# Ledger of designs, part 6: VH-VL binders against Non-structural maintenance of chromosomes element 1 (nse1)

Target 1, 232 residues: Non-structural maintenance of chromosomes element 1 (nse1), of Schizosaccharomyces pombe (q53ek2)
Amino acid sequence: MEKERQDGLSDKHKFILQYIMCRTAGVDNEQVRELVQEQYGETATVEDVINELNNSLHNFDFKIKRVQDQLDGRLTLHFQNLSGDPVSQMATPYPPVQIELMRKIIEWIMKCDDYQYSLTTLQIQKLSRKEMGLAPSVIESHLHTFERDGWLRQREGIWTFTNHALAELDAYLHNEYESNLYECNACREIVIAGYVCDCGYCLHVYCCKHLAHVNCINCNTPWANATVIGRW
Short names: E, the ipSAE of ESMFold2; O, the ipSAE of OpenDDE; V2, 0.75 times the mean of E and O plus 0.25 times the DockQ between their complexes.

## First folded at step 1 (VH-VL)

Design e09 (framework fv_ebronucimab)
Fold by ESMFold2-Fast, scan of step 1:
Structure e09 (fold): chain C 232 residues (1-232), chain A 121 residues (1-121), chain B 111 residues (1-111)
Amino acid sequence: as target 1 above (232 residues)
Amino acid sequence: EVQLVESGGGLVQPGRSLRLSCAASGFTFDDYAMNWVRQAPGKGLEWVSGISWNSGRISYADSVQGRFTISRDNGKNSLYLQMNSLRAEDTALYFCAKSGYDLRGYYFDYWGQGTMVTVSS
Amino acid sequence: QSELTQPRSVSGSPGQSVTISCTGTSSDVGGYNFVHWYQQHPGKAPKLLISDVSKRPSGVPDRFSGSKSGNTASLTISGLQAEDEADYYCQSYDTSLSGFVFGTGTDVTVL
């Protein structure tokens, strides 16, 4: 395989970049691998192409980040804006009231009771009406937009952050909600789907399933007794 | 190509300080955790310290905790190790090592050639 | 600091197979599939040889393979070549230390 070090973006790099940028929910690493092999030959790697893209994007405070799903460990690629306010960057195309709703939803998710890191549709409706005076139809419209644009995901009426949102918000969540955060002891990333042992040892669901033993490796307490983080 | 170049090593008396630097190129520096690993003459590898991509997570081996400080400057693609209260047992070749592209694994996929630190009177 | 236990040395003739063990505890080798192997030639920096127990990085020959059973991981070199003469180190994550731990290292001699 022939590969040159590049300072700027070729047409092939631009095609891959546009493909990733147009998908706010992220794109599967294997799908990008197919595109890379089509453009650069079968020995080309996703990591090499992404590194070349990121070299150019870094000048503009952008990057493509690889994110590992907390439940199944699947890898996805996400276009990020690293400029100072991640919440505003996520909500750039939205009117001010919609940006305010996003900030409040983030707060409600982070501060929810019982380690849930999620909200029901009913909870969002009640809180949005109470704190912002929004009509139910307006709230529903905004929730649909946040789901469509890849910031929130929903399963059976339970809403939480997408992998893309977690990547984009990482620095913001650490700065604003450090006391509300759990971090995985295996991969050092934020946990919204996982387990926390009474000793404080915490793992993503995916990280936990790779344990060789049934008990917490830090304190030897059974994982069956651990507190569940999140809803999935 | 990925390159890591260490500097700052030398001969130093016990109780003194040294600052090591690692210049990184060929990859997006602020996407990866970085580490220092040392090797005493004729002995094995020992992990010394690690720092996450955004400096939010920092860890040290017990043998250096309270004496060494790891830091990074993403704008300069540089990793640092401030070594205080040096002891004869700190004598080693110090490697800069890049974490792999796996949020879970944290293996070291690229290494520098190392910089030698000798602590003796 | 804790170290993972490896044999000091292993030897073989060209074309033979050799196996290097790496023994830890349930808090490191046994606790997760985070066992990695490095090859170091004299005067050179270590090179990643195997990641996550058994995965080969690009450019590593198929004759290098890894496995794990309980608290012991193994690196097997089949079809031993002269250039395989080097030091080999295993590495894992130790939850009790909240950091990384290396093996004691094994010197492979090709006779």
Scores: ipSAE 0.005, ipTM 0.498, lowest interface PAE 12.4, mean pLDDT 83

Design e10 (framework fv_ebronucimab; at its last look DockQ between E and O 0.13; V2 from the best seeds 0.00; counts 0 for: pae E 12.3 > 2, placed apart)
Fold by ESMFold2-Fast, scan of step 1:
Structure e10 (fold): chain C 232 residues (1-232), chain A 121 residues (1-121), chain B 111 residues (1-111)
Amino acid sequence: as target 1 above (232 residues)
Amino acid sequence: EVQLVESGGGLVQPGRSLRLSCAASGFTFDDYAMNWVRQAPGKGLEWVSGITWNSGSISYADSVQGRFTISRDNGKNSLYLQMNSLRAEDTALYFCAKDTTVVTPYYFDYWGQGTMVTVSS
Amino acid sequence: QSELTQPRSVSGSPGQSVTISCTGTSSDVGYYNYVHWYQQHPGKAPKLLISDVSKRPSGVPDRFSGSKSGNTASLTISGLQAEDEADYYCASYAGSYTWVVFGTGTDVTVL
């Protein structure tokens, strides 16, 4: 840390920060590792640089958060706003109707039946028309915008949160939907793709695979008997 | 027999660095989150930092963020705390603590004996 | 995040009951049911006493009990014994940003 200035950040730190901050879908941890090594040398670590950045950012209620993909374990870094209402801040460029639709989609995903944490295009269309009176073309336009801006992902008409959205919404989801949330017992993050044992022990798909356990570590029940969270 | 053994503490001058280690045995180290907790002489407990089993999630107390770096080596069953830009306020006994990693996490079922860090001129 | 507030000291005679309060905010103690209690004897590492507001780990006597109401958690020690003389700390899960916040600690004296 630079003791001369109150912000304490070098031009190299500011370059790394700008690189991360300008990528709305997040940045691969490996790509940041390469940039860190280019700027600071072969022995420099992502952990040290991000920690130094977070020291400065914390004063303004911002953070760089590392996110682990729940299926394949890929690590990404995300610029996160810790202050205010994260949904309204996330949706700052959106008109009020579009912000309200985002809030509704979050609610519908979180309160989804059968642990799916996802919605079909048809379900979103039906619910948006019923609860907000929106036309199908308006709904499709807004969904396209949410996908483009990195808040929702879609595969064959099945919609759920991106890793970027999970990082940004983390505090909001805990505050508003605690009773609808599962947390991974291994990595301490929200689960939308994973397994929950009858004993309540819960793991992301990736964490379950990489702990190399066939049975639940807590109760020794086979993971084959666990409830599946998400649809992937 | 679960054991956590801290080392690396000592007397150090302000502005310098120190690296703490915690050697774990008696459990599958790479299945559990690990934490550092400190206690200043005559004061209470303060959580310092935590790290998940694969280093995928790392968090720090506001007082040490940017100065301390937590890391782990699962191949060596070891936890580390790199402490840079040390201040008099960092003087404390530093404990290594094992997380339970069960249904209701965030409580520490095993603690080491601690290693003393004294920062003075 | 600010430290959880506990009384500095409580005292009692053998056989009496004492209660230690632990007051946080609506974003920690008031929000999560992840409040834990630790007992620390002089010169020793802390030991887990109560987990998840009210659950006793194996080996902890049933005279130790925990509860929570609003933003305040409480540890009650009934049938107070000489070996209960120690420092007691509450701790709460505080979210993914700051995992754990400890209380200020309470010195229990058995007179």
Scores: ipSAE 0.026, ipTM 0.596, lowest interface PAE 6.9, mean pLDDT 84
Fold by ESMFold2, look of step 2:
Structure e10 (fold): chain C 232 residues (1-232), chain A 121 residues (1-121), chain B 111 residues (1-111)
Amino acid sequence: as target 1 above (232 residues)
Amino acid sequence: EVQLVESGGGLVQPGRSLRLSCAASGFTFDDYAMNWVRQAPGKGLEWVSGITWNSGSISYADSVQGRFTISRDNGKNSLYLQMNSLRAEDTALYFCAKDTTVVTPYYFDYWGQGTMVTVSS
Amino acid sequence: QSELTQPRSVSGSPGQSVTISCTGTSSDVGYYNYVHWYQQHPGKAPKLLISDVSKRPSGVPDRFSGSKSGNTASLTISGLQAEDEADYYCASYAGSYTWVVFGTGTDVTVL
């Protein structure tokens, strides 16, 4: 939102932008709200500041996207590049073999059996050996790097995309893996943690909890009987 | 019956602001994504912006990015469009449109009658 | 950002069939089956006519039908009637960054 006295980005806007850009894993919306209020006053909104930033960023094919966590609904802000090959941009500091491994992990996650949208370390090691000839110790090193850099997350050896990776990969996943995608009928975002009804109606975990409907609104089948998407 | 009533349109000078409202009734408002669509006099439909039920995902047409802000207040069953830095080409009838949450929620099953925004010197 | 391409106008005699094309890209019309058609009479709000390529809502006459092949969706009006004279718009889901793109619109005239 432009203020009457300015036509471009102030030093305060640039500070907010830098704060978000430097935090690859995303920034909690509430932290940015507090910062906005410190810089602009208690009545300032994060939405107005982010919209003003996006007006400038759009000309350079960048955007700040607000992402909802699929489990707990926590909102985070992520700096995105809207152009080019998202995988190459995510993995720019990596050697070619690591970039190819990232492309394969994306493929393997998207093509998992049984709606898992996640892989164990052992599954990644097996597939990497079979399809790329990589040793298990090499895989452990690469996975640690991907976790450190905010592209993958794991719990108990089960790996999946971070919210940041989902934001960066959104167009790529729609273009390359549309037949493997589920989208939430409540918020239109990709589902890797949620439920899908036999009729095809699909919700994130958080969106399902918020709607508080016992049965699917499309076919009246209980959500308790729906297919679980993801491991969470 | 589903009802969408837009308000807040009017005549405004270029560079100024307006805030549109859409009052919703006859359905559970926070079960649905909501959208703004505009139509310049004698011209076709242009999608302007959309917002999910929880405001967690928001999108804008390129022509309005950075100037317009969509928001909703689920407690008031209301959708809003804050329009800043208005230009002559923003002159249009602005419709509030309801998405559906049935299997393919990307069509607009109910539309308001629109509120006219005229941006002129 | 891009518009779906429709013919500016189509005309037909009463009782004839007319077909309106809607051409997009492999990233929207060619990729998703979320193509919809709206009818708009002068001075009125648009009305949903066809959803999901070919599904007809209750109350829409069966003379309206939809189909898709490749990057092109089509609306066919069989048995054209005077009240079918209106503007017709296609729309497509285009992904989570650009939710909806509309077609350029087609004016149907009944001769």
Scores: ipSAE 0.005, ipTM 0.491, lowest interface PAE 12.3, mean pLDDT 84
Fold by OpenDDE, look of step 2:
Structure e10 (fold): chain C 232 residues (1-232), chain A 121 residues (1-121), chain B 111 residues (1-111)
Amino acid sequence: as target 1 above (232 residues)
Amino acid sequence: EVQLVESGGGLVQPGRSLRLSCAASGFTFDDYAMNWVRQAPGKGLEWVSGITWNSGSISYADSVQGRFTISRDNGKNSLYLQMNSLRAEDTALYFCAKDTTVVTPYYFDYWGQGTMVTVSS
Amino acid sequence: QSELTQPRSVSGSPGQSVTISCTGTSSDVGYYNYVHWYQQHPGKAPKLLISDVSKRPSGVPDRFSGSKSGNTASLTISGLQAEDEADYYCASYAGSYTWVVFGTGTDVTVL
């Protein structure tokens, strides 16, 4: 007899929640779908279960958020803490100096020139040395930690946010860097990899690709003439 | 041939819940965003909700925000609308509408015949 | 909920031309070239008539045309026929929060 606990969530809901919470870097939507189907049967959807969970989690300032990869469209689910400063509430505890460095890196990424929303290792080292007095070796160690813990990703020495970071920092970025961020007109999420037309219409790389438009929907200008957002 | 068949409508009392379904066929379902549009008796069309191909993005009209939940099962070629806390003003014919893109509400090239929802005490 | 403004009714004789206006704001019709028109006969589902302000889908007669100026889109029906008697709705992309907004609808009567 599944004890219908007073909080309206079944043991199955708790199981799914725990599954998502234990995966700090996010979980593939497809994996959750399989679990939902296993637990609730074929008529159950991930969206229904997640919404039910979120209704309960809301009271505790938590949320399960879906994030679509800006390049390949992969959908992942992330457990998000909505209370306080997300940088200070990182799941992995960091020394104060690392927290401060992360704040700085976020700022530098968001305020970087030419819509790059990314930094090179050298840029981070230079800025960190200047502003925090950190040695290059120390910075490298911290960057490795941030990468390991799923906050930053690097490709050929270029650093930017992971999907997990975007999920966790969503509210923070809107609050602190509203004037420095773009939102996708298709999916309404923050754009760090995409295009912006001269008319201001903005799309993720993935969204642009799958709209199958040669020209901007808003002004009919070819996408080939659009400004590239990010390094990808 | 593209077909959209809505079901789940009926008579319900205010405050109750109802779940609508839309069965899609004749096209690759997961290549397109889907939408719900409703029409009150003798009134105009009102957009209700939309969902992208992979459920990555969802949006609701202000009138239903917090009460309705749109979802989809691409494996079953099905669109759903969970309607909670129903009100008299929710009385309408509910249409399933196929989008022409995967991630953006563009224009709706195919519509179902609709399922009638009546909310009355 | 914000709606695009349409005339309640328009009438014409067979063979005449009628125009339906759809007025929005600088945040929807005036901002996007993303206005569409739907035709709905009594007891039927809506049918796409015009997309992207002026594009006609396959099967739509050339007597139907669309245009836009400022915050107002227009549907013109030339050579009005009895079968054109229906309700017509404009729709526009409305932004990141509310994706789509419909017009109030226009009843076209053939006299």
Scores: ipSAE 0.052, ipTM 0.660, lowest interface PAE 3.7, mean pLDDT 89
ESMFold2 (binder alone), look of step 2: mean pLDDT 91; pTM 0.941

Design e11 (framework fv_ebronucimab)
Fold by ESMFold2-Fast, scan of step 1:
Structure e11 (fold): chain C 232 residues (1-232), chain A 125 residues (1-125), chain B 111 residues (1-111)
Amino acid sequence: as target 1 above (232 residues)
Amino acid sequence: EVQLVESGGGLVQPGRSLRLSCAASGFTFDDYTMNWVRQAPGKGLEWVSGISWNSGSISYADSVQGRFTISRDNGKNSLYLQMNSLRAEDTALYFCAKDYSSSLFRPHYYGMDVWGQGTMVTVSS
Amino acid sequence: QSELTQPRSVSGSPGQSVTISCTGTSSDVGGYNYVHWYQQHPGKAPKLLISEVSKRPSGVPDRFSGSKSGNTASLTISGLQAEDEADYYCQSYDSSLSGHVFGTGTDVTVL
C-alpha cells in the first residue's frame, strides 16, 4: 500500500509505464498514442499521460524522455535515469569486459576527429585490440549485442549512438565530455547530426530544415557554408 | 576535500550485532559504488561488500553472505554495514572505500581511490 | 577461487628492481583488464598505486609499472627506495562473485 501511494499512478498509467520501460531501445510515439487511446479514449493525449507519469517518477530520479530524431524529426519515448548512472537492475546486465568496451566506444565517438561522432567497424576493431587486447570475433559479438539492445546503431559499417543512448547518456555526456559537445541552438539538445556555423551557432539537421532559414540567424552566413556534424 | 570517515566499531560478543557507518564529503556520493573492506590484525585485505550508486547492485563476500547487510542513504551521504551473528573471525579494522570511476556501467569494476581511516571491530567475550 | 596468489615477500637493495606477481583465473585476472595495485604502509589505509593493469594515478612515480599476461598480473618497482618498503596488494574484479577479490599481499623489504 505504501508503494502504491508512492507511485501515485493508476493501473492504466502503470501499463503504459511498463510498456515503455521494457523497451530499452525506446518506443515510437505513435505506438504509445494508440495505447493511450485504447486505455483512456480517442481524445486522450500522449503528452498528458507522460506528464502525469513524470510527476511520479521525478521523486525517484527517473523520467520518460521524448526524443526527436536529429535527421527526420520522428518522436520516440525513452525511460531515463537522471542520477548520473543510467543503468539500473531493470536493464540487461553486461560482463565487465563488455561494459569497459561500451565505455571506451562512448569516449572514441565523443573524441572523434572532423565532427564525425561515429566510428567505422575497422576503427572499433583496431582500438579495441590495441586498448583491451580483444579478439576480432569477441569485438564483433559485443557490437551486435550493443546494436540489439539499442545502444548503438550501424549503417554500412558506421557506428554511432541511438536516440535511446543519447537520452540515457545525456547527463553522463555533459559531465564527462562537455568540451566535446555541441548543443542545438533551437532545441538545446546534444548534436551528433547537424550543422555548425563558423560563428558557433549550431542546429540539428531536422531543426535546420524546420526553421527554413537560408542564412545563419546569428551571423547571416549561408548554411551551405556550415561545417557538417555527424555522418549519416 | 574528498574524505570518508568510519564510525560504529567497538567490542561486541559473539552472536551479537553491530552497525558501522561511513560519512562521505567532498565528492558527489550518489555517483559512486561504495565498498566495505576489512583487515584482521596483522593480516591482509579482504573485500566484504559493495553497493552501486542507486542500491540496485549489491554483492557480498561468501564469508559474510546472509549475516551482513550493506546499505546507503544518498540524502545523508552515508554508507552502512549491518553486521549480524558476529564471529571471532570478523575481528578486523573495517574500511569504507570509494570506486575511482564515475562512469556508466560500473557496479564493482574499478579500483578504490579514496579510503577512510577505518573503524576497529573486536568480537570477543 | 577466493583470493589471488602473491609471493609472501620480496626484497631488494636501493636502486634495484623487484617484481611482484598476482595470479588468478579466467574469472578475475585473466578475464578482464580490471586489476589494481595498492601500497600500504604500517598503520595506514591502502593507497591506490596502479589502476587497470598499467595506469598510474596522479602523483605516483613512473618507477611503478604494471603489466598482465594471461592469468598473471605483475607490479614492477624500479629504482627501489627506502620509502617503498611496504605491503603491496593486487585486486581484481571477479565475475563469479560479482565483486572484488584481493591478493594475499606481498611484503617488500628494502635492504
Scores: ipSAE 0.000, ipTM 0.436, lowest interface PAE 14.2, mean pLDDT 83

Design k01 (framework fv_clesrovimab)
Fold by ESMFold2-Fast, scan of step 1:
Structure k01 (fold): chain C 232 residues (1-232), chain A 127 residues (1-127), chain B 107 residues (1-107)
Amino acid sequence: as target 1 above (232 residues)
Amino acid sequence: EVQLVESGGGLVRPGRSLRLSCTVSGFTFGDYAMSWVRQAPGKGLEWISFIRSKAYGGTTEYAASVKGRFTISRDDSKNIAYLQMNSLKTEDTAVYYCTRDLYYDFWSGYYGPFDYWGQGTTVTVSS
Amino acid sequence: DIQMTQSPSSLSASVGDRVTITCRTSQGISSALAWYQQKPGKAPKLLIFDASSLESGVPSRFSGSGSGTVFTLTISSLQPEDFAAYYCQQFNSYPLTFGQGTRLEIK
């Protein structure tokens, strides 16, 4: 019982683990599949290797999480630290004011009106000035850093969480923002891009396409009448 | 305390040049976009130009009335914004105000509004 | 260019009056509108930005409303220092444009 070792991990397991850990924004599942087959042979699967890694990592409050993109279903793998404050951990290189800005942006995204789970650059600047007194160039600099480091993504000035941020913040968002969260009924993950029926049945955009039903399977109401979650 | 102080205005003949300066204090100059707004005697306000910080590319934009004749620039080491005015016309007679842009959206390219203004410098173009 | 039309061009009012100035835009600008006050011989002062957000240090009697193409500035109880020119400005697209101004004069 040597707790300082990751007992049960082969050199091949450690190589795959280090490859994933060194890619802070996550790594494509297909890229890991190629490495797994290169190391273990053509019959080896990513799922088996990651499961073996997670069995050992769990003892140290670490995990590799597979995230499915909510729009296109692309799979990525993310190394997580399950202990402590995840917002502080993700923002470890940042000054205190920048960490506080990240906490505020998370709150503003989660508490968005009309199920949008996104903010415009203008909304972030207005809220940051109102609640924190930050100058516009300081806000812009921090937003560039959050985008560069893989925590936020933007399209035409519309900002939301990356898949990496969703992986890192999963437990935090459930604990702090449970009343603001939707969960996909097909895959059981948080929804920031999807549809919610009036009955409460909710699906990611990708999960809805995969199921290919014209009506909600829970209440038989047409999906055309569902509320859109997110902005994409 | 935020202050913007314009200088360089005066009486000039048509076709001549003038350079206006705007010296700023009380904030980190390099962090803000700056603009020039003018007002002809007894008339309303006209935006004429802006410039972003050099850290974000120093992007400039001009009103059609001055494009090709006026050049906005900045010297962040001296906390000064400039407006170089060439080929002056009688229609350029106005009070020229230096302004600080309240916020900027890099991704959408939107600027303004103007939260601080200088007291203005008068430019009179007359033969 | 986005054209900005203010109404009225001038109005007379007494201290204590409720005053409303309207700004209409030739195309939609969402909430990207600011209001300025200018006293004779002085530089303009920002009152309101993003259609309804009061600038720091501006008295609460000033308020803004509207979105899209129609916006209003309201002064709920006019004070002597409020007699001035007022300008709306859009910052949705280039070139940045101002309304022609509204002169608020003592009755």
Scores: ipSAE 0.000, ipTM 0.461, lowest interface PAE 13.2, mean pLDDT 84

Design k02 (framework fv_clesrovimab)
Fold by ESMFold2-Fast, scan of step 1:
Structure k02 (fold): chain C 232 residues (1-232), chain A 125 residues (1-125), chain B 107 residues (1-107)
Amino acid sequence: as target 1 above (232 residues)
Amino acid sequence: EVQLVESGGGLVRPGRSLRLSCTVSGFTFGDYAMSWVRQAPGKGLEWISFIRSKAYGGTTEYAASVKGRFTISRDDSKNIAYLQMNSLKTEDTAVYYCTRVGYYDSSGYSLFDYWGQGTTVTVSS
Amino acid sequence: DIQMTQSPSSLSASVGDRVTITCRTSQGISSYLAWYQQKPGKAPKLLIFDASSLESGVPSRFSGSGSGTVFTLTISSLQPEDFAAYYCQQYNSYPWTFGQGTRLEIK
């Protein structure tokens, strides 16, 4: 453990930090575990190394966040810039119109009807044309860029946030869309794929399976009867 | 980039059948509605058929001139759109273009933002 | 069906000329109109949608205007690659219909 300062990180810390930083869409926890074991030995943990890195990074308004996938529980690590507006920071290389489109897509996903937290390609095309006057080919190009850069994911034409986007936008979503947010009662993270019981108790799909309770612990209603959040 | 390639055209006698295929690449096929537009020799463009994406029910529409004779379909696993043409008439002679429907909503308003090179169908005795 | 009539049916022009093509519809279509360019032996290419919105990659010399039943395509300074057929298309209601086309030929 070295004293925290601009030059206080060891070469081993700097190597792991660079590995994570260079992977803009996030990096698999198991890949980082292999690197940690190579640098620090078999007893070293990813959590300990990331905590040491974050102690130093916090002074520069940076952080590495560990994200658990809401469906399968896979862990990924994401480098974050905590300074300024998250949407603008996320979209720094993009033209102003493309940044505006991203802000609109975030709003449309968050305000989506029936707990869906997702949009079809056709819904994005329709809304982008109606609210911004964008050409279909321009919208397609921007969506491809957002997917390539790891901000949005798509399955069979259904678009929603990646784990990377959820990490980067966490504070922004709480600030701007508090009334549209659900939080997991087990892990306290935002829910876009999960279940909400009539009593208000809410869990990610993975957290629900991991806890292995057939019924809600608060009201004893079967999870099979809960409202589904998201599309997956 | 975006590419649509038609195949299956040729010379066919009246009353026979022909199946056209359109193989696409460079975009997520299943997200888009697809259409066929034809052009008779020396004439203008005529829209003939349209198929919606699965998200909008995969429903189909036809021009009156081909309704009951032509069937549009799609195989999203292979990125192919088809046009099955039955009971062909001499007036069906045309270049057939496969098109992607670029602007689309549930009401069916639409335009054609990408076109294939076309495949020629000649119906003659 | 909505009938689409283009005028003129053919037009001869020189490089550098301003060219105007008109499309008239038998019923009101608001702004749900597109313009396509087709070169001999080639597939059509989308130029303009929603009456006045320029498609990505289309040169700024192309512009569209109009609403309701009368629409215009203008090429402000004709280039050699612009000699082609031009078609208007309404997407206000089924069946979607095209104009008969306007052939733009070198003078």
Scores: ipSAE 0.000, ipTM 0.427, lowest interface PAE 16.2, mean pLDDT 84

